# VHH binders against Protein DOG1-like 4 (DOGL4), part 86

Target 1, 232 residues: Protein DOG1-like 4 (DOGL4), of Arabidopsis thaliana (Mouse-ear cress) (q84jc2)
Amino acid sequence: MSKMRNLVEEKFLEFYESWVIQLELYLHQLLIAHNNNTMSETELRHLISKLTTHHKAYYTAKWAAIREDVLAFFGSVWLNPLENACSWLTGWKPSMVFRMVDRLRKSRVVLVEAQVKKLEELRVKTKFDEQKIEREMERYQVAMADRKMVELARLGCHVGGESVMVVEAAVRGLSMGLEKMVKAADCVRLKTLKGILDILTPPQCVEFLAAAATFQVQLRRWGNRRHYVTHS
Key: E = the ipSAE of ESMFold2; O = the ipSAE of OpenDDE; V2 = 0.75 times the mean of E and O plus 0.25 times the DockQ between their complexes.

## First folded at step 9 (VHH)

Design z23 (from v72 with S104D; framework vhh_8fcz_2; at its last look DockQ between E and O 0.01; V2 from the best seeds 0.00; counts 0 for: pae O 11.7 > 2, placed apart)
Fold by ESMFold2-Fast, scan of step 9:
Structure z23 (fold): chain B 232 residues (1-232), chain A 122 residues (1-122)
Amino acid sequence: as target 1 above (232 residues)
Amino acid sequence: QVQLVESGGGLVQPGGSLRLSCAASGFTFSSYYMNWVRQPPGKGLEWVSGISRSGSYTTYADSVEGRFTIIRDNDKKMVYLQMTSLKTEDTAVYYCAKYTDSSDTYPGFDSEGQGTQVTVSS
């Protein structure tokens, strides 16, 4: 038996590897900017703009890929097991970025009262949006267990009587449901990121983005390092 | 062992062109993201350009965008940097570098070649 080649997985693996390496390049620039007192507000805004464009490029590529094969994003081959274990609906959990925001309250550039209030309002809204999506995913999983999976399993057991086209149409329907769910989660991620950046000053944005990029890059490196650890 | 051998550097006038080559051996070349980095006299290492494993994605430093082109030939295990409209500020030792996630730097490089000198002077 030969294994079927998944072209979506191969294409996104190369894209994601390149995207993460570019993120590392931006992280280097963010760390330099954070320690540089001579960088202008215009220069900081330009760097922040590069990072926001970079994150938007990720979702543009992801949404194109999930339209073709959303299941590739559940247990992704371009992510190591640690990255996959830390995923919430194929990506970072939106409310978790507020952990990085909390660190800013103790930084050299202190948040003002108006910013703290807006960040708390955003945190509450983000948690509400997360719970709404979790309820939708629960409904999806219950529907799969009650009817769709049972029907697909029965069709698979009737060799010679069932049309492959009927089974493929049913699987496509299930995948479209997951695609909508993943896009909903990604919209919450983008709204949360934009909301935080709109509230923060440029130096605070640089610190926040540096923290977020550091965590993402280090999580990947920690997980990849597991392959080189001797077991005894 | 990983080996990277750069060539193609030299003396050129401002506005001139050079093509740098990097011959790779000792690893599965087609599985790695490859980079060009440079070190100007008296300065630190500066990332210049990168290319994905198949060549589908390329990235350039702002200072070289539109002037430099990175390409690779996986069958020949080669990376190239085509440099045009060269400026005096491009004067540096140029290194071919294999990406790694096992470094303390961002991005990570666990192997650099010996370098090739590019001097842009009138």
Scores: ipSAE 0.730, ipTM 0.889, lowest interface PAE 0.9, mean pLDDT 86
Fold by OpenDDE, look of step 10:
Structure z23 (fold): chain B 232 residues (1-232), chain A 122 residues (1-122)
Amino acid sequence: as target 1 above (232 residues)
Amino acid sequence: QVQLVESGGGLVQPGGSLRLSCAASGFTFSSYYMNWVRQPPGKGLEWVSGISRSGSYTTYADSVEGRFTIIRDNDKKMVYLQMTSLKTEDTAVYYCAKYTDSSDTYPGFDSEGQGTQVTVSS
């Protein structure tokens, strides 16, 4: 049985399915570029730019959608259970991408000392940025369970109209906070991605992006197979 | 059990210097990157400096670069933070923290200490 979806969920599902298809196409290009020593730096930079633009498009769409219903993204119907399980504040956890960087270092990629230093700094900063957001997120979540809300919960279905209004107001307040936190998290994601790409050379960027895209695509494919989820 | 005990904080005037110390125990000290972090009044934790396992590699936040120096003594299981040219904005509780992963690939921070207060004021 398919879940009932609201308009925001349906629209974003359609968007995301198309977005992922395009990502797979870019992954193919990245893999070709990675194995092609004849591509110029200009060509590589162009490819990197296309990927960057693609990611920006995702967040543009996401931010438009969360203004309408941020809660839709905390039960993302466009993702399979595995993808959802791996989600941190409605997306990939920024610090996770440094595993991809580690993979680069274990491969043929040679990072100079200056790059290593910058990456290390970025990694640590990213971690603390995540923690800041997590602390704030926790504050919102805990605040939802204040004395008033607990009392309303105790009353259960016997609450009157005024009580319903109080709950709705509380949910609106939480939603505003959640939207703020999701945007903050997305900013850390984008900052982290940009930071990494600024540190790496074009060939290294291509390899990094290929690894990241591969991980994302494989996670989706495996999750879909296991749970018999139909996605485009 | 991982233990980190910070010391050396105090009150100092702007432009002054302090040297913080952190005594580590309960883990293989030389296998982990060590860090200093701080929490200014009313603010969250922020990263200050890191040092590699051997001490050959150091890194600093932009706000303290050129003023602070992190060093470690693996024989004594100590990490230090030499602070110079202190500013009022350096006022904070300072903590030492190790990476959770000895490979330093996956940064988690263990900061079990109580911290040491640094106050820079005229």
Scores: ipSAE 0.000, ipTM 0.251, lowest interface PAE 11.7, mean pLDDT 87
Fold by ESMFold2, look of step 10:
Structure z23 (fold): chain B 232 residues (1-232), chain A 122 residues (1-122)
Amino acid sequence: as target 1 above (232 residues)
Amino acid sequence: QVQLVESGGGLVQPGGSLRLSCAASGFTFSSYYMNWVRQPPGKGLEWVSGISRSGSYTTYADSVEGRFTIIRDNDKKMVYLQMTSLKTEDTAVYYCAKYTDSSDTYPGFDSEGQGTQVTVSS
């Protein structure tokens, strides 16, 4: 079912598999911290720092890879179809993560009024940044469909090296625009994550990070089981 | 059927070194993330180390970081665990395991072989 992968896809596939397995290791540690309250605040902050560093490492690797091939991140070969269907501009939708915080509040995490107000402010800011990116993406899609792209398609029907050069320039322009938008979305993701972790106490951060890692790992495992059922 | 045969264990004094070996068969070895796990006396299984398909990425439990090195040889279908600066708390039966996303552990693994005993004692 798969086609030949380019080098970027091959490298990122192995990276991402290893990154998720390491996330599973950290999930184990988060569950221990949650279920056995023997960790000091300093130890909790160290664990939270490990998770933060792990997420930053993902974006470091991603940004290097999108410089080479941003299109690999739209319908990624390292994600199952369920994971791909849940993505917004190559990743989790920042504003949707607040539903996870709401779930925790309903069941386990007690937030004081000041935290609730700060989270609402962050939610509004996050939504604003998302809408800005969505407007930029719409503008870019319109530009891609405009008369310049129709003209390039017309030129591509003619034989000649000049037509190839014009098409290559247009493709480079599309790739650069998409890279910019993916990085902007990733910056919103990082700001939202940091903002949530800054508002929550260390025990609450452990709860949130455990819930987030559980969701990501289970989405992957469940999506993979559907794949095996349909291909046997 | 998956087969994993561990060897290389033994009795060693604290500060000593051992190299464990795992011979794999019954699956496409080079396509799988591989692990070492251990079971200390009277305790449950504990994840120790993992290595990616090509060997480009390795990871270690905090308790062994800097002392143990996981290595694989895809041509020989072998996984190794080089252990140095051994401590009495490293005493355990060591198993190699294929990563699985159907396990209820994090990270996901299941031990398959009989394991190899490592005893660290003065």
Scores: ipSAE 0.631, ipTM 0.861, lowest interface PAE 1.6, mean pLDDT 85
ESMFold2 (binder alone), look of step 10: mean pLDDT 79; pTM 0.800

Design z26 (from v72 with T105E; framework vhh_8fcz_2)
Fold by ESMFold2-Fast, scan of step 9:
Structure z26 (fold): chain B 232 residues (1-232), chain A 122 residues (1-122)
Amino acid sequence: as target 1 above (232 residues)
Amino acid sequence: QVQLVESGGGLVQPGGSLRLSCAASGFTFSSYYMNWVRQPPGKGLEWVSGISRSGSYTTYADSVEGRFTIIRDNDKKMVYLQMTSLKTEDTAVYYCAKYTDSSSEYPGFDSEGQGTQVTVSS
């Protein structure tokens, strides 16, 4: 490798690989539940709970890791180039998940009018929250080009304890700002996921989670097999 | 050529213990997530347990949780399955399997060996 991985990257790479493989195991269970249509409501709720817990575990690990090295999540070494290309603020773009919800409208399990209305309201709110974060990111990027940042970069060219401390403090501040923005984006993701699951019935939740997991797993597999991205 | 050689199976009484071993060759063992899968008589393949590259993360099927422990030794290129409180339902041929994303199944498995037979009966 032309760039050595740091310890945070190595640790999170192993975590993420294991997390995705466990997601594949849950996807297998979701597909069986969806295709057989014989599972009780209690059994479906338990499966949905496993998926919800699994996604929460991802954010628990991610937030611990970004506290140590938030930049590791921009152009992540544990993601292939296709996954990185599809990333929005270190993860999936919340509004895109409604494309999977739109598929439910065309499936054998028809959504009732009340559900359609609530999903539309959630879609609008999710897009609004997305745009707010995008504006914050734009402001952060503009601040990086600010006169003060240029001055601090110049100061970093000089040797001295005081100048080193000032530059270090500024870099820590930038990382903390970026961490807060990533956490804000992740909160929108979690709220969107919870909102969808709260609106859907257990069989619809299974279908939705199966679609979402299938897309996530297949995107990874397609990226790892570059010829399928090019030719399929 | 990926080669996985399982051993350690045998006949054991209900409540007994066995330790299965898998010797790996033909690939960079420490770079792959490893699995144990089993096939009971007259049934399909069932995933049992998995272990991450360094051994930091393990996962188990509900049917074996708390009774089985998966372990790996990267220096020796070995993966183990420590089985306790064995039940007649654990009777199966046990296979060691390397994770792969080329499978149509979830999770995906690469080439398997001949397996090792575990029989739990009185």
Scores: ipSAE 0.720, ipTM 0.890, lowest interface PAE 1.1, mean pLDDT 87

Design z27 (from v72 with T105D; framework vhh_8fcz_2)
Fold by ESMFold2-Fast, scan of step 9:
Structure z27 (fold): chain B 232 residues (1-232), chain A 122 residues (1-122)
Amino acid sequence: as target 1 above (232 residues)
Amino acid sequence: QVQLVESGGGLVQPGGSLRLSCAASGFTFSSYYMNWVRQPPGKGLEWVSGISRSGSYTTYADSVEGRFTIIRDNDKKMVYLQMTSLKTEDTAVYYCAKYTDSSSDYPGFDSEGQGTQVTVSS
C-alpha cells in the first residue's frame, strides 16, 4: 500500500521539488537569453553563475543526506519511475552531457577547432573515469557479498549482544562503501560540468545549460504523465 | 474543481504596503508548490514568488527580492504575499497559481481566478 517515508526522504523530497521548480525558472531565463542576442557578456556570466551555484547547492544537500541515509538515493521517492530508470549511480551519467554539447554544432555560434579538441579530450577522460567507478562498484559488490555471507553464516550459531553489534558493524561498512562510490560519481559529474563550462564561451554555455535543463525537466514531466494505450 | 480566489489589492502610494491573500479549494493544498504571478498593463505574465509544500523553501524574482514575502497556512489553505516598499512598476493584476508540470511553459502554472488589482501611483 502506502510506504512510510523516513525523515531524510521527507526532507529531501521537499528540497528536490523546490530545486527542480527553481531549475525551471532558470531554464526560462536561459531560453530568453539564447533567443536574445542583446544580452551583455556580464549578464550572461551572471546567469551562468546562478546555474553553477544552483547545481552546487544540489550536491551540498545530497552529500548531507547520503551521510545520513545513502540507500534513500538508490530508490529515490522524490524521483518518478522514468527518472529512476535513467539514473547511473544515483544521478546522470557524466558522458551523457556531451550529447548536449553536440547540439552546439547546429547553433548560430560554431565551435572553433581548439574547443572541439579540448571537448573530445574531456569526453575521453570522463568516459575513462566513469568506467573506473563501474569497475570499483563491481569489485565492491563481490567483496561485500562474500564478507556478508560468511559473517551471517558464522553468526547463525550464536545469540547475544555480541552478534547484534557485529551485524550492525557490517551494515555500517556497506553503507560507507556506497557513500564513497556515490561521492566519487558526483565528483566526476562536477568535474565534467566545470570542464565543459571552462571550454565554452558564455553564449555557448547558455545554450548548453538550456539543453541540459530542458532534458532534465522534460524527463521528469514525461515520467509524471503516465500514458495508457486503449484498445478500440 | 480547482479554485483560487485572490484578494487584498487596491490603490497605494509609492513606498506603501499591501498584503494579498489567496484562498484555495478543490485540491490537496498541502501537496502543491504555490506561486504568485502578475500581469502589468499591456505586458505578459510575470512570475513573482513561490513557496514549497510546507513553507520551508521560498524563492523570489530579482525585481521583488527583499521587498516581498510569501507565506502559507496549510490549515487555512491560504497563501499570502506581503508587499512592502511598493514601486509604480509593481502595478499589475496579481494571480495566485498552483504549480503544474502539464504546462508547455517553464515554470507551469494553473490559475482560474480573476486576480486582484494592485495600483501604485500618487
Scores: ipSAE 0.711, ipTM 0.887, lowest interface PAE 1.1, mean pLDDT 86

Design z28 (from v72 with T105H; framework vhh_8fcz_2)
Fold by ESMFold2-Fast, scan of step 9:
Structure z28 (fold): chain B 232 residues (1-232), chain A 122 residues (1-122)
Amino acid sequence: as target 1 above (232 residues)
Amino acid sequence: QVQLVESGGGLVQPGGSLRLSCAASGFTFSSYYMNWVRQPPGKGLEWVSGISRSGSYTTYADSVEGRFTIIRDNDKKMVYLQMTSLKTEDTAVYYCAKYTDSSSHYPGFDSEGQGTQVTVSS
């Protein structure tokens, strides 16, 4: 098990580093597109599609990895302490992206009233889904604690292979529960991202994705240098 | 401390091929993503290609996709750039660069060597 865990961590570390570096490449393209008002809607949609595919590839790889070792995603070795401190159930907190949308609203690009209404409806739905996942997380944490205490008590009474088998079965069951919960949280993330992109125009999508990618890349860079993030 | 030594450049006709080499020392080579970057005459640095720690993932600039191949040998601490179907626009000084997250560029790179000159001319 430990050997499999190390292998999953090593493979995902290489994958994630490469994924972030490719995100930096896409960020460069997004910044060029943002400054170029001669790009066609077709060209902008193609770039948005590349980013969407890139994020989808992340979840494909993540879900394959959590099937092997979901615990690797709690306090991940491929994330620095700052990234881990900002993590909510192995990833970004879905409602956080609406703060980025609010910053976009204060730029030179104006959102029409219909978009503002749809974004607010999406924000409320996202917060509801987020809170549902938080309640499920609490339920699983309580169940894990109860289960562990029972198994620790059993180890005090039996010191043979029978006790080892029971503990292994319990750990597998808890890991399967965590995998399901993490996938549920990731589905909320993907639905929220898709919802925002469906509401925004292509130029607004480029600005949003550039802001999101900039924050993700800079948070990683700041954390690797042990910098504090300051906000005005 | 960190040293990168590029070689393999030269004069070649359009449509020709060259293989560039980069010898690395002074750091744990197998722990770093490696890049090739180039500087054409009178222009800024342009990112060309990158390769992950073990070589499992590679990426290329649109201008070289399908023509260039990046390879690494961690035992020899070498990274290579196999260039085919060379064009006059590929004329540049080519640098091997270690990935860094401290750069203002996306993707970030630093610690390049003296470079190797590639000239594509009829």
Scores: ipSAE 0.670, ipTM 0.855, lowest interface PAE 1.0, mean pLDDT 85

Design z29 (from v72 with T105L; framework vhh_8fcz_2)
Fold by ESMFold2-Fast, scan of step 9:
Structure z29 (fold): chain B 232 residues (1-232), chain A 122 residues (1-122)
Amino acid sequence: as target 1 above (232 residues)
Amino acid sequence: QVQLVESGGGLVQPGGSLRLSCAASGFTFSSYYMNWVRQPPGKGLEWVSGISRSGSYTTYADSVEGRFTIIRDNDKKMVYLQMTSLKTEDTAVYYCAKYTDSSSLYPGFDSEGQGTQVTVSS
C-alpha cells in the first residue's frame, strides 16, 4: 500500500510544488494582461517569454531527474490521482492543447485564415509525432512480455549473484528505453508549445497560455479536493 | 490558531537596506510554501517572493530580483526578506503569506498578519 519515496521523488515533489505555485502567479499576470487594453506588445512579449522560460525550466529539471530515476515519473508522487489519470507518457498529451486553441476562435481576438492553416498543419504534425511515440511504447510493452524477459524475470525470483546481476542489467536497459521515450514525448510537447506561440499574436498567446495554465491549475485543485470530473 | 506576525519595517533612504521577519505559529510551518506580498499605497496586492518548504527553491518578482533574498528557518518557524538597494517603488505594507490552493485567487494566500510598513523616501 504505502510507497516509500526515494531522494529523486522527494526533491522533485518540492520542485514541482514550487513550479506550480509560480505557474499560478503567472496565470494571475496573464489574466490581468488579458483585461488590460493598454499593455504594449513589448510588455506582452516579455510576459510570454516568462511563461516559455518557466516551461523550459520544468523540462530541464525533469530530464535531470529521469536520468536518475525515470520510473518516478510513472505514477508520480507529486501528482494527485486525477493528474496521474490524465497523463500521457508522464505529461500532457500534445494534441490536446489544440482544444485550448479552439477557444481563440470564439474570442474577440479572431484568428486570420493564414493562422488557421498553420495551426492545422501543426496539429497534424503533432498528432503524427505523437503516434510515432505511441508505436514505440507499444513495441516496448510487447518486448516486456518477450520470452527472454520472462525468463530473466523467472531467474530474478531466485536468490543468486549471477542472476541478480543479469536482471539488474536488464532493468537498467529498460529504464534507458523509457528515458528515451519520455524525452521524445517532451520534445514533441515543447515543439508544439513553441509552434503555437510562433503562429499567434501576443494577445492571442496570452489568451492561449491563460487557458492552458487555468486547465493545469484547476485539474490539480479538483484532484486535490477529489472533485470527480469523470462524469462527462 | 494560525498566526503570521511581520516585523522589521521602517523608514529608509533610497539605496538602503532592511530585513523583514515573519514569525509563524499554529500550523506545521515546514510543510508550507511561504510568500512575501506587498501593497503599495493606493494599489493592489503584489507578490514579491516565495520559498519552498525546505528552502531549496526560491523565486522573485522581476522588480525585486537581484535586490531581495528570501530565507527561512524551519526550526525557529521564521521567514525573512533581506532587502537591499531599496527604491521608492518598494514603499508598501509587506505581508507574510502561507500558500493555499483553496483560494479562488491565483495564487492563493492565507494571511492573518497586520503587515509591516516599509517607506523608502529621501
Scores: ipSAE 0.632, ipTM 0.836, lowest interface PAE 1.1, mean pLDDT 86

Design z3 (from v72 with S111H; framework vhh_8fcz_2; at its last look DockQ between E and O 0.60; V2 from the best seeds 0.00; counts 0 for: pae E 2.5 > 2)
Fold by ESMFold2-Fast, scan of step 9:
Structure z3 (fold): chain B 232 residues (1-232), chain A 122 residues (1-122)
Amino acid sequence: as target 1 above (232 residues)
Amino acid sequence: QVQLVESGGGLVQPGGSLRLSCAASGFTFSSYYMNWVRQPPGKGLEWVSGISRSGSYTTYADSVEGRFTIIRDNDKKMVYLQMTSLKTEDTAVYYCAKYTDSSSTYPGFDHEGQGTQVTVSS
């Protein structure tokens, strides 16, 4: 879409496009590693480390961006409509990744009983952390609806620079609470990812990361194919 | 129509340097991530390097990182690959490729044109 973007949106759009393309490169390496028994444990650990560093780089960039404009992450311009429809608090829903973990039960590398137990414990904790954030967001929305929404609606009746500035200041005020919620959700995402990788063996980590990256890349590609561009 | 024209290849000794150029036309160059890919003799296509829309972000294959530098000039609609410390394994036809998400490959790219031959030999 043609739309006026602020500096944060323009910079993060370029960052995210590049980040996803680098993820595609790592996905290629993960698929090669998964399909072949030629890589050593050291090589697999190095590849897993590159993926974890890549995901951490995303959150470093995201947190810098949300400090400037958290609202850019609600209905993000760098995400297509399908990606936006699948978002939970500006990103993937942490508990959903356990569906990808379930595929490991069909892999050549069998999960041992101790791993199954630890993964179930992590799944329960992840769901608990998700629900806690959802309750915090609900409390935030209820508190804001009674006062700030009425204020914004009244200000929207005025025209001119002063009313626009006041509305922008009020929206920025609302966004400070959202920034904390988004960062809390991202911390659950990182804890969930780290927890899974800590439980899995290197070959299982490769299979899990390949499944997760495949889903993320394909969701983006499916959504992009729906978007018709007259001239490109 | 989309056109990508590669140039700058040649014969060099191991340890040598070359700069490849790609001239783009027929599309909004500044809206696309650009790649260099190569095809060694008797092998498939290998992704080498990529550069974001404005040039702010670059990515390299492990085999070339630290030796190659990708640069773009959006005003001239050019992308370049500066190659240093060349190895015999770098011998390939080099292609400039526009990023696409319609490819079955990761990362996705479509290349057009004849490419430019790089031969590293003593």
Scores: ipSAE 0.711, ipTM 0.879, lowest interface PAE 1.0, mean pLDDT 86
Fold by OpenDDE, look of step 10:
Structure z3 (fold): chain B 232 residues (1-232), chain A 122 residues (1-122)
Amino acid sequence: as target 1 above (232 residues)
Amino acid sequence: QVQLVESGGGLVQPGGSLRLSCAASGFTFSSYYMNWVRQPPGKGLEWVSGISRSGSYTTYADSVEGRFTIIRDNDKKMVYLQMTSLKTEDTAVYYCAKYTDSSSTYPGFDHEGQGTQVTVSS
């Protein structure tokens, strides 16, 4: 199955491939840092900052791209089917990271009571925000079905320039709603990530980021192997 | 058959410059993210720089940022590494490498060439 790609898809595909490779490089550094107890707090914080900056760069690029074509992100050609299947509103689901933190706790990460409390508060808040977005998304989807899809269906009976213009206008309306929801979701992602990193110590942050990066990279590798996708 | 042939290495004094070249053949060059990696004496392989398929995106290790520049020519199937302000710690065998996601380690590289020796010494 081949898909014709537009310019936005092609550009973002190349960006994302580069971004993921850089993530792997950072992952390597994180793993070294995790296994090296001699690294100073300053060094750890520097590494954390690099990762944070890297993630911010992704969203900067994403938001620029979705402004041009948000629909491209609902059929992300730069992701394999497994990655797409695991996506929530064009990215990782914020509440997922708390499961990662929980697994770390069960392994070797020791959190003080104050950290546990703060993480729980953040988890509750994050879930609440996710639910709000989901409800809003559902509302948009229903509204799209009632207004835009009916119009599209009606116009679908006709082939001509006028119908194409009306369909295009309808699609623009849909896209605006989708862009809003994607940005809202991304904001929750960024807030959640920042919240977690603010609660954890630098060594704990490194471990968390390593786990998250590993998951992302492995998911991509697994999916590529499974579906015979080559991104390099 | 995949071939990567590195050249341009040599002996240079600290503060000097070198330009490395890599000639690629045997694969669709423009479809691959390309890298330079290096192996210092007695040390493991370390990543130096990478460049996207079209050359639009470049990345560098912290140790070489601002001093090295990676470029590629897809028509000629070449990758270059311009090195400036060389330091003794830059002494290594330099390899041109394709990215690969098949490796069990991070990051994954596929290098088949013999590499080119860069020695920075006073």
Scores: ipSAE 0.654, ipTM 0.866, lowest interface PAE 0.8, mean pLDDT 90
Fold by ESMFold2, look of step 10:
Structure z3 (fold): chain B 232 residues (1-232), chain A 122 residues (1-122)
Amino acid sequence: as target 1 above (232 residues)
Amino acid sequence: QVQLVESGGGLVQPGGSLRLSCAASGFTFSSYYMNWVRQPPGKGLEWVSGISRSGSYTTYADSVEGRFTIIRDNDKKMVYLQMTSLKTEDTAVYYCAKYTDSSSTYPGFDHEGQGTQVTVSS
């Protein structure tokens, strides 16, 4: 049991390391495209497609892993403490991604009125979907509270196999509910990302993706430096 | 001390195949993501391929996807690059590199060895 949980964490740690390294390589290409106006629309769309596929690959791998052990994604061993502290249901809160959109509007990037309107509609929809997930999580928590005996048996001292069976049932119930909620949150994240990329022009998409990748890479590097210094 | 020794390069005609080898010593090889990078004549380094610690995850530059295969053998402390359908633009000095955070433009792009020359010419 414990060995299986460790294997999920070990596999995803290796996957995540590879995934972030590839994101850093794509970031280099995004920065070139961001600083160079000679790339064709075809070249930009190819790069945007690679980034989109890369993000989808993350969720494909994540969803396979949460089938085995969703609890590994709460306090993930493959994330540093700073990355973990920024989590909402195992990832970025979808509505907060619009901070990158706001930065685009403050730069020399011009968003036309039609784009601004569509982005505001998407922001509202994203917020609505977040609130729906939060309400479902509250309902789930209430339902789990009605299983007080299984919860207490998991946390308290127990003397026999009956306590183990009660704890196992409680863990299964928690895991199933959390898996549903995490996947729902991830679907909102993906829909929001795709929605933004569909509204923006290819040059604007490159700027957005570069900003987002820069933030994610910096968050990891800064958090790793702080963690490394503390323990070395 | 870290040492990476590349070999297996040579002169080959377009469409040909070649296998590069990299022998590693002086570090815990199985703990590191490994890369191949290359330097075309008169140009800077460009990343070619990477492989995760166990070999379970591989990545490739668009220019070589489908033609090159990166492989590692942690017991022998070796990383390989199997190259097929070679083109003249693949002409370069090829280096293997250990992934590190660095000031370079690509992760794990800084090489340690002298590299191995691959020349693809009609």
Scores: ipSAE 0.459, ipTM 0.778, lowest interface PAE 2.5, mean pLDDT 80
ESMFold2 (binder alone), look of step 10: mean pLDDT 80; pTM 0.817

